# VH-VL binders against Cell division protein ZapD (zapD): the designs that were tried, part 36

Target 1, 262 residues: Cell division protein ZapD (zapD), of Nitrosomonas europaea (q82wr3)
Amino acid sequence: MLYSSNAILLTVICYELPLSERIRMLLRLEDLFDKIDFFSARDTSFEHHAVLVALFEILDVTSRSDLKSDLLQELDKQRTMLEGLRSNPEVSEKALDHILQDIRAAFRGLLDIPGRIGGHLRDDEWLMSVKQRMSIPGAACEFDLPAYHYWLNLAPEIRREDLKDWITPFTPIRSGINIVLNMLRNSGKNCCYTAVQGLFQQAGSEHQAHLLRLHISSEFPCVPEISANKYALNIRFVPWRSDHKTEVYEEDIPFELTFCSL
Key: E = the ipSAE of ESMFold2; O = the ipSAE of OpenDDE; V2 = 0.75 times the mean of E and O plus 0.25 times the DockQ between their complexes.

## First folded at step 25 (VH-VL; framework fv_spartalizumab)

Design R4 (from Q3 with light chain S32K; at its last look DockQ between E and O 0.69; V2 from the best seeds 0.76)
Fold by OpenDDE, look of step 25:
Structure R4 (fold): chain C 262 residues (1-262), chain A 122 residues (1-122), chain B 113 residues (1-113)
Amino acid sequence: as target 1 above (262 residues)
Amino acid sequence: EVQLVQSGAEVKKPGESLRISCKGSGYSFTKYAMHWVRQATGQGLEWMGRIYPGDSDTRFDEKFKNRVTITADKSTSTAYMELSSLRSEDTAVYYCARVEGPLRGFYGMDVWGQGTTVTVSS
Amino acid sequence: EIVLTQSPATLSLSPGERATLSCKSSQSVLYKSDNKNYLTWYQQKPGQAPRLLIYWASTRESGVPSRFSGSGSGTDFTFTISSLEAEDAATYYCQQYYSTPLTFGQGTKVEIK
């Protein structure tokens, strides 16, 4: 049996742990927007259905938060901070000008959003009826939503036009989120560590972080379990698909760790 | 492992030009600035300039502005420093060093090359 | 340019003693926007490249022993070795990255008796 050594392309996996609800929300929204981008570019009804699901999830996530206000405040804060560093020799002027332009654009876009985020979808009775049915497991079938079924059977080009109309108003939100998260991700010093026999501990002086980023090679069939609090960071690497929560990957694992803050 | 490897020692005459290379490995070359610092024998450290390979943003000490050129090749992860119109006073060890950037995360020069000895003599 | 003045020029101490080095800047290296002092400390041994020890005036670089510390703000900075070891014999430089050009102090040579 020639075991075709499927050369498992070794990749570096990035694990991000939000340390606040605010950052968790932003990461969730980022993920949803990424899904929207991916599926909206495709042609099948299943993929376009996934776009709507993601849009509805965005509505749900944003309905419970003051995301618009939060983003505006954060963008302003970042702008002020960055402007203050303009004369710093370590700052790239090109990069600074670019990010400031992006911040301004996003800021203006956010201000131009009338009312609540996603209001344009909420005002669409048909979409809301679809959303309501989709909230029931298995209730998005043809016999439950004949109008939606009709829409799903339209030409991909027609569906994409509708999707574009529904997605476009979120552009300022997405831009704001991307800017903030990029600033966050680039805020910390990347350090290399080794987890001895799958365990790593660090005393927390830097625990004012908002995001923890771990980079681990896929060469190691393990996943990190991270516990971070005010006083300490604990990382346990557990074997992939281990049914036993008590099992630790009993090898030394090199990894990169970054504490990120806004 | 993160490493900066510089080109070998150089012997030059006054008036000639010098080009030193610094190859980075083990890290994202475009996310870090490359600084150039020199040190004459028995003397202190002197900053010459820096480049961000990602966008080619460069800064120089005015002292060297008319003589120094700093470039970077992203494809080879190599930074270059060229110094023209060499003088005896340019005799020194030249170092490349990385600094994280370009907007935040300025944590000093955390990785240095091994240095390139440059001798300028008639 | 910002001038950094280090003192003393030379410090000769015995193993186990505390070393205190001063670095004074001609102007403040504190950015109000992020409330950070843009000052670093380097160790350089003969024939070697400098090694980063402290950044932002008081934060130790990864892998740097706990006996090394930095303090200060604005224009006055202090580098401390709590208990000297033989391997600590080196020249120590402060460096500012607040404004162009980047500048270094003239260095303090620490000798171990």
Scores: ipSAE 0.821, ipTM 0.920, lowest interface PAE 0.6, mean pLDDT 93
Fold by ESMFold2, look of step 25:
Structure R4 (fold): chain C 262 residues (1-262), chain A 122 residues (1-122), chain B 113 residues (1-113)
Amino acid sequence: as target 1 above (262 residues)
Amino acid sequence: EVQLVQSGAEVKKPGESLRISCKGSGYSFTKYAMHWVRQATGQGLEWMGRIYPGDSDTRFDEKFKNRVTITADKSTSTAYMELSSLRSEDTAVYYCARVEGPLRGFYGMDVWGQGTTVTVSS
Amino acid sequence: EIVLTQSPATLSLSPGERATLSCKSSQSVLYKSDNKNYLTWYQQKPGQAPRLLIYWASTRESGVPSRFSGSGSGTDFTFTISSLEAEDAATYYCQQYYSTPLTFGQGTKVEIK
């Protein structure tokens, strides 16, 4: 990992706007996997329940798209582009060999998945019974699912072995997502702007942009509302606690903007 | 503010070695390549080589391969260029310059050091 | 090694005039995989380090006035200053970063009459 877009953000906040449904899905999955990593390392049954909620959300997201095929296509596209730049003196051969190895491993792992992503969970009758009950808020309580209640009362170490078995088969997907998003986040030139009285407009969108990244100091108690299409980019900075849709944070606000493309 | 600050001017004799430092500040040192470019008085620019401090990937112009060594110290954000077996033809101003990479970017040499004047004479 | 040939060697013009500089590459500097020409333009004033003006043949660096522009693809490149100002007196270099070694053109000196 030569660079990461989400490092060093203690006093600067990064907002990301996906400009395609595909990138939106990848960002959602990244967030879900990050939560799974955090909560599966914890000890309480509440936190391990949250892991299962996130896993079931992953099943729903992946069932609504051909994620496997999409990742395979994108990984091959990135591999081909990177190989075509191998002779370029600005490309680090060491970084190139590393990312190509990562791409090869993710690509092979995706190919090795029989059938649909998440089949290991769908084939688990017990897990699917828990998932069915979770369609109703609060319905996975003791009196609704005594076997699940039993599982939640096991020692955390025992639960973690099950969680590991349920999480690990997603490794090729996670690797593919991480590769694609890291390539995307590092694909654009960061530019400095000032929103005049909380407003910024730029005519014409980037023809290849798939993600916008916006950095702003946390000293400004506002959030960006970003509207982007092929005709224009509009950014309104609104107070972070605003009850009115038309309210604008009426200050001149310095921010940084990056248009990212695969 | 992004800056590249080079070590001071030097006067050398033929056969000696030269070592110039270039300290970067105000940016992520490992996100950029550090290039070395020289310019003889009244002449054009000549590229010598570059290093990515993050992974130590290094490239040189073949003309300098046996004489030039380019290194970097991430802990001090400093790149170094050494040129051995100096000749009078090596009299030049030596610059460091950064380029964003190592896989995407490549927006040109956007920041340059102030230059180090080196005179090689007997 | 890619040779960049600039013309003219010297260009002497009055303020407000249009300056046109040529850079010809001995081979293409276009990478088809990302569809970019790996060619830059630098300005250098006496006693100073070069300043990046244009990258990827036609993209203006941040803070560079709009009177500066670049065009061309493959082997033939043009740099234009649409309306010369006194501060534009400098030597202008094209540079390729397509292959090792990176090479510069010999420069075009722009003088204001």
Scores: ipSAE 0.746, ipTM 0.902, lowest interface PAE 0.8, mean pLDDT 89
ESMFold2 (binder alone), look of step 25: mean pLDDT 92; pTM 0.944

## First folded at step 26 (VH-VL; framework fv_spartalizumab)

Design T1 (from Q3 with heavy chain F106Y; at its last look DockQ between E and O 0.74; V2 from the best seeds 0.73)
Fold by ESMFold2, look of step 26:
Structure T1 (fold): chain C 262 residues (1-262), chain A 122 residues (1-122), chain B 113 residues (1-113)
Amino acid sequence: as target 1 above (262 residues)
Amino acid sequence: EVQLVQSGAEVKKPGESLRISCKGSGYSFTKYAMHWVRQATGQGLEWMGRIYPGDSDTRFDEKFKNRVTITADKSTSTAYMELSSLRSEDTAVYYCARVEGPLRGYYGMDVWGQGTTVTVSS
Amino acid sequence: EIVLTQSPATLSLSPGERATLSCKSSQSVLYSSDNKNYLTWYQQKPGQAPRLLIYWASTRESGVPSRFSGSGSGTDFTFTISSLEAEDAATYYCQQYYSTPLTFGQGTKVEIK
């Protein structure tokens, strides 16, 4: 039972650094919604519990946010910019009409949300009692929440009907987030660089970036630590598990970098 | 390595049709427009048209009206340009070139094919 | 149709000299919605396909030496080679991608003496 240490699965790892709190929140919400999609499609009560945890985290992340207003403004900004380029020969009119339709649908859906995002959950006293109990370590056991325990013992199809009702009102928010993040991720030109002995520095320019995207092969057992400001971009690559925090992975490392802006 | 490889040189007679292929490799074929540009001997560059293979959105110079057809096959990552009713004035080197799009990008024609020499003579 | 007029037609210079090429557009190639000039510069050597050097009027393509630069806005554009090298002998074209049909300038031939 001897394993060859030479068998390597190589992937390209993408690291994203949000450069504003708004983009950071959108990335967090995207991650939570992706988890909701994955686990709600599963059948176990454990996985459906994880859906509720993610839904409650969405409520927490958006609690001091004017996300609805921010998305409406950004969607209108993107719509205006795209319409202003309609005559450009490099613009696909088919792709343009498609994304404008998506923007219109998300915009209308956002306007139709009554009150705050997640109000349908906040107005559900049973769900809020479950949320309250979950905030206490270990306090969501069957004896602490008999009604929740009952719900977890329903057939997966029945639970999924409830989950659908709880998830579906977020569709306009999800659509808006996906449109904005897709536009952002596709906004910059990908450039190739090499970090010399694990270090890379570039003098400040393009100060309007909202997101940095960095691609590196998994063959290099390191992670980027990125420091960006209006004066400079500094990247140091550190061993992914290190004996001390200041250690640098001292090899020449090829990587790709994109500055993204809305 | 990103490459655009075109079909080989051709000799044609007036009135015939021309069909040039351009196969892309090393990149996401549907993320880029494919443009066609020709250059007569000792002359400048002349744009003919472009297609986005992902949605088949196509534009071309109106002066080739009713003579040019630009298509793409996503499954083979190959774009095609057909020019009918050939004339001696169509003698040129024909290039394909890519441009990132269709909604963001537009960084110019960053990769070109090697060119296809076409001679139209009786 | 947008006409791009390049000048001079031919430029003959010695190594190390500064080359300055002009491209004048018959109408503006600036889109106000993104504040970008839709103009590119290409280099073409005999028997080769063109090579992209500059896009957005002033942005250098990856891998292009820093001696190449572009400037200008609206209708008047300049391409500069700050210190000419022997390998820079070529024909240089500007090209607009503001409107259909895309058009190229007639080219400026740079020769090394």
Scores: ipSAE 0.736, ipTM 0.890, lowest interface PAE 0.9, mean pLDDT 89
Fold by OpenDDE, look of step 26:
Structure T1 (fold): chain C 262 residues (1-262), chain A 122 residues (1-122), chain B 113 residues (1-113)
Amino acid sequence: as target 1 above (262 residues)
Amino acid sequence: EVQLVQSGAEVKKPGESLRISCKGSGYSFTKYAMHWVRQATGQGLEWMGRIYPGDSDTRFDEKFKNRVTITADKSTSTAYMELSSLRSEDTAVYYCARVEGPLRGYYGMDVWGQGTTVTVSS
Amino acid sequence: EIVLTQSPATLSLSPGERATLSCKSSQSVLYSSDNKNYLTWYQQKPGQAPRLLIYWASTRESGVPSRFSGSGSGTDFTFTISSLEAEDAATYYCQQYYSTPLTFGQGTKVEIK
């Protein structure tokens, strides 16, 4: 009996903890755009429905914020900072030129957005009617939205064209978000630590971070609970599917931690 | 575990060329710059140059610009330093060291190779 | 190039004593764009590669004992060992990464009596 040792491919799981509402919003939007990309590439009505759900969520998230102005300001800030580091020996000139080009492109794209973000969707009465019904649990059934049901039964190619029209105007926003988040994620030093008996504590002023990134091997069946304040960082690793809220993973856990800031 | 492993000791004659390898493991090779630093016996540290394997961006001390070549092979996670027209003054221990980058990671040389002893003698 | 001058050349102290090392740069290593000093401190023991202790003049590298610290800004920097241990016997180097070429100080040798 050749025990095929199913080599459980160990993966590294990344946990990102936003430390501000601004960064939290950007991460949420990134997730929504990722979902849009994933589902829009597929053919089923369920998947295309998921795209619309994500688009509507983007509308809701962006309606409460000055995302456009915020991104423009941040991109300008990053541009200025990066330009100031051009002569630094640790900066790659190629990388710098590339990112500056991206920033300029995104900046221009954002400026070209007419009016409010998502205005093209808000101006579509049909889409807004669908959105309104979808806000009610279970109210997106065929009997509630016969026109939407019709659309869902169209050929995938037709639906994809519509989705493309609805998604494309968000391209500058997505680009801006990607640039900012990439800059943020690459701003910190990756450090290796060990949580002794599932606990890790660090004192220090370095907590002016905007984002914490924690990497842990999937070989450890535990989840990090992170608490960060001005005075200390506390990480507690909790066993996966533990019924006891007070239970800590009782083994030493190696992990990587990065403090990221813009 | 993150480590840099360098090639073995070299004995060379004046006028010859030297090639030292530095293999990185345990980290993303393309996200870090590889620096080369040498140290003559009983002397201080001297920076030679660096490369970003991700985009092959290189910088050199002008002192070595005409004699030094730094390359990197992403497929093998190995950086190389070649020094031509060797002189007796090139006798030293040569180190590779990584630095996080390429845009905002300026945190110094946090991991070093074990060093390669190079002797240039007639 | 930026010249880094370390002092003293040699420091001989007893265990438990405080060690203070100086590093002066010929020009400022402070970037106004991010308000960071691009200066590092390394420890090198005989027969070993250097070890990073401090970066950005005052930030301690992960795993480095708390007795090691760095301070200063612009052109004047200080490295401190609050309480010397026998294992701290080494040569300490400052290094700038503000501009090309990267340069090191001549080093300060710390001896434990």
Scores: ipSAE 0.708, ipTM 0.861, lowest interface PAE 0.8, mean pLDDT 92
ESMFold2 (binder alone), look of step 26: mean pLDDT 92; pTM 0.941

Design T2 (from Q3 with heavy chain L103I; at its last read DockQ between E and O 0.75; V2 from the best seeds 0.81)
Fold by ESMFold2, fold request of step 27:
Structure T2 (fold): chain C 262 residues (1-262), chain A 122 residues (1-122), chain B 113 residues (1-113)
Amino acid sequence: as target 1 above (262 residues)
Amino acid sequence: EVQLVQSGAEVKKPGESLRISCKGSGYSFTKYAMHWVRQATGQGLEWMGRIYPGDSDTRFDEKFKNRVTITADKSTSTAYMELSSLRSEDTAVYYCARVEGPIRGFYGMDVWGQGTTVTVSS
Amino acid sequence: EIVLTQSPATLSLSPGERATLSCKSSQSVLYSSDNKNYLTWYQQKPGQAPRLLIYWASTRESGVPSRFSGSGSGTDFTFTISSLEAEDAATYYCQQYYSTPLTFGQGTKVEIK
């Protein structure tokens, strides 16, 4: 966080645009796991309910069964690429050995998952009955789910033991996601630009990334609308509260842009 | 603003040691390697070595193996190069320069210090 | 140790002309694992530190004018200034960062007539 001498709290906002469905899914899972970490460390039944909501969303996001295979494939691709760079003088051998160890551990952990991701939750009849009721408006009221109501009335530390049991089997997936996204976010050179009257365009052949990262000061009350294809990158900065699709925030706007690829 | 500021010019006698500092500012000091490159007057560039301050991983040209030491202090964002057993042929301008790493990046030496002139004479 | 041989040693041209500089490496600087040539180009004016222009053989550094470009792969590399300007008078160095020790070419001095 940047604290200025003029008593205005200014921050830099990072917008991440996934350019493939695979990366989009990884970013969604990262967000859900971050919420799980935050709320499971809290004490109230409301916050622990939010953990279960996030866990069930993970099941929905991963309902197709190929995430484990996708992560294994990507981890092996990253491992192979990194080993091929070992003798490069710009590579730190200490950092390389550390990340290769992390990749190996995540890879082994993924292989050791029995069946599909989240099977430990899907095989729990009680949890699945809670999940089913949460799809109904008015979610999880005491009289609709008395056993769940009982669980919510347990001491927080007891609930956290159950939450730990439900969260921990995801550790290999989380490790794999974190490695892949870290490699991706560190893969591009950050460059400074200015959008002229809220518009920026750049011609095409360097726009075959998997993730686009854009940084802009919170002093500009606008958000980027990004259109990227093999011919061009176009960015429109629109007022953050706009009900008009063609409206542009008509100021010169400094921003930073990074093209990330695996 | 990203910059590298080196210590001032030095005059040395043969057999002495030198120690040059390079203070980085305006960036994450531990995300970049610090390289040392020297240039005798009117001549080309010669790489000496580099360190990653974050993990202390160090590489150097073997011709300097027994007399160069490259270190970094994270708390002051400062890298150091020490060269012992100085000779007249060590007379040069010494530069520090950064390279993004340590696993991904490697975009070349994008920021250089101003240079430190070292004269070795008796 | 990888030797980089630059040619010509000196290049004297008029403003607006195209400057073409060669850098030949004694061995390949291409890593197949990421398909990148670990070869950079620097500009140096007298009394100044070098300035990065091109990395990975052909990628222009931010803020570098589009008249500067690099090409080549493996062992043979070319640096081009498409329309020479007076401010481009300098010595240009190629540098490999494929293996230790990192090495520079001997330089090509570009002069404006």
Scores: ipSAE 0.781, ipTM 0.912, lowest interface PAE 0.8, mean pLDDT 90
Fold by OpenDDE, fold request of step 27:
Structure T2 (fold): chain C 262 residues (1-262), chain A 122 residues (1-122), chain B 113 residues (1-113)
Amino acid sequence: as target 1 above (262 residues)
Amino acid sequence: EVQLVQSGAEVKKPGESLRISCKGSGYSFTKYAMHWVRQATGQGLEWMGRIYPGDSDTRFDEKFKNRVTITADKSTSTAYMELSSLRSEDTAVYYCARVEGPIRGFYGMDVWGQGTTVTVSS
Amino acid sequence: EIVLTQSPATLSLSPGERATLSCKSSQSVLYSSDNKNYLTWYQQKPGQAPRLLIYWASTRESGVPSRFSGSGSGTDFTFTISSLEAEDAATYYCQQYYSTPLTFGQGTKVEIK
C-alpha cells in the first residue's frame, strides 16, 4: 500500500506471523508460487532457472506433509461454515456463491491429482537429476549439467512452454492455498493500536489465532519482534539496523493488528 | 481517517421522495456494507436495509422494501438511500453505517455517519 | 423478526458502581457454523450517532475502554460496565445481526447520579 504524506511517498509494511507450522507452510508455498509467477513471465535463462528452483523447493516443502489432504479438509470446512452463514443478513449472497464456486473448483482440482503433489515432476528423471545437482551448492554448472545448460540456451518461448507444463499441474494446489489464505487473512478485524515506547502487550484468548497480521508505516525505522501464544502477545519494536538486540525503538508507534483464524 | 459523511437535513411533504447520500472515505468502500438505520425522536433504532457497493447486493426490512431503494456509486464512494411516498412517521434521523464483509467480518456497525435529520410535514 | 428485550429500562447509579444490563432475544442468535453470537452493543449519547462497543456478544471494539464488557450466548446476553464514569451516561442498545431484518433492543438508559 502506497500513500503520500507531504509529498513523501510512504508505504505500509505488512508483517505476517504464522502461529502454526501448517500456516507457515502455506505462506511459504504462496511465496514460492509468487516467485514462479514473477520469473516465468520473464525471458532470461536466469529467471527461468529461478522458476525451477522454486518448483523444486515446492517439492521439498510438500514432501514433508500431506498438503493435499490438509487443503481438502480445510476447504470442506470453510465450505460448510460459509454455507451455514447463507441466511445471515451481513453475507452477500453473490459473494458467497462466488467463493463457494471457487472452493468447489479447487476442491475438485485437488481430488483430480492422481498421486502426490508434484508427481509429474518427480516422474521426470531429467528434472530430478537437475534437482539433485541443484541441491549441491555450485553444482549446477554447465559441465555438471550439459543438458540443462542446453535447455537454458533455448529460446525463451520454448523454455516457457516447458515451464508451463511443469507449473500447470500445481494450479489446484495454488488455488486451494489462495482460498485458504484469503479466508484466513479476512477472518479477523483489523484494529489500531499504539506501541508505547516501542512496546506492546496484550493478553487474551484471541492469541490462539492461526495468523497474526501487523501493519506499520515505513516512516518508522523499526522492525517488530513478535512473540505470540495462547497466553499473551508481545511486540517489541527494534530500531532498524540496530547492533544491539536489546535495544527498543523508544517512540510511540501506531500500528494495525489483526488476529486471523480459520 | 475513516469517516462517513451524510447529506444535509431534509424537509419534505407527505407523498414526496427522499434521497440521502453517504460518502465514505479512508477505507476500501467496496469491502464494507453500507447500512441504513433511522431513529425517530426519543425512539429506538430501526434498521432499513443495506448494500454491498462491490456487487450491489442489497437486503431490506420488508417494512420498507417497497418504498426504499439503496444504491451505491463505487467511483465516488457514495451510498444512497431513497425513500418514496413519505409519511409523517418517516420523520427521523437517518444514519448510514458500515459493516465489514462481504464474506467474512461482520463486526457490527463500527463507523456511523453524522446523521441526516428528515422532517415530513404538511 | 427477532425481538430483543432489554432490561432495565433505566438504570441510575453512582460513579464507580457496576452497571449490569440485560438483553434477551426471542430466539438464539448463535450460528453453529462459526460458533459466533451475532449480537452487538452500542452506546448512544444525546445528539450523537451510536457507537459500537461490543461485537460477537463479547468482543470489545478497538478503542473501547476495558470497563465495558459483554457476555452471554444464545438468547441471554449481559453488558457490563465494571466501574461507571460520568461520561458513561447514555442509552445502550443491543442489536442482532443473525437474521433479516436486523433489530435493536429498545435500549437501556444509564444515568449517573
Scores: ipSAE 0.878, ipTM 0.959, lowest interface PAE 0.5, mean pLDDT 93
ESMFold2, look of step 26: ipSAE 0.780; ipTM 0.913
ESMFold2 (binder alone), look of step 26: mean pLDDT 92; pTM 0.944
OpenDDE, look of step 26: ipSAE 0.847; ipTM 0.940
ESMFold2, fold request of step 27: ipSAE 0.777, 0.779; ipTM 0.910, 0.913
ESMFold2 (binder alone), fold request of step 27: mean pLDDT 92, 92, 92; pTM 0.940, 0.945, 0.942
OpenDDE, fold request of step 27: ipSAE 0.874, 0.876; ipTM 0.957, 0.959
ESMFold2, last read: ipSAE 0.779, 0.773, 0.780; ipTM 0.911, 0.907, 0.911
ESMFold2 (binder alone), last read: mean pLDDT 92, 92, 91; pTM 0.942, 0.944, 0.941
OpenDDE, last read: ipSAE 0.875, 0.874, 0.875; ipTM 0.957, 0.958, 0.958

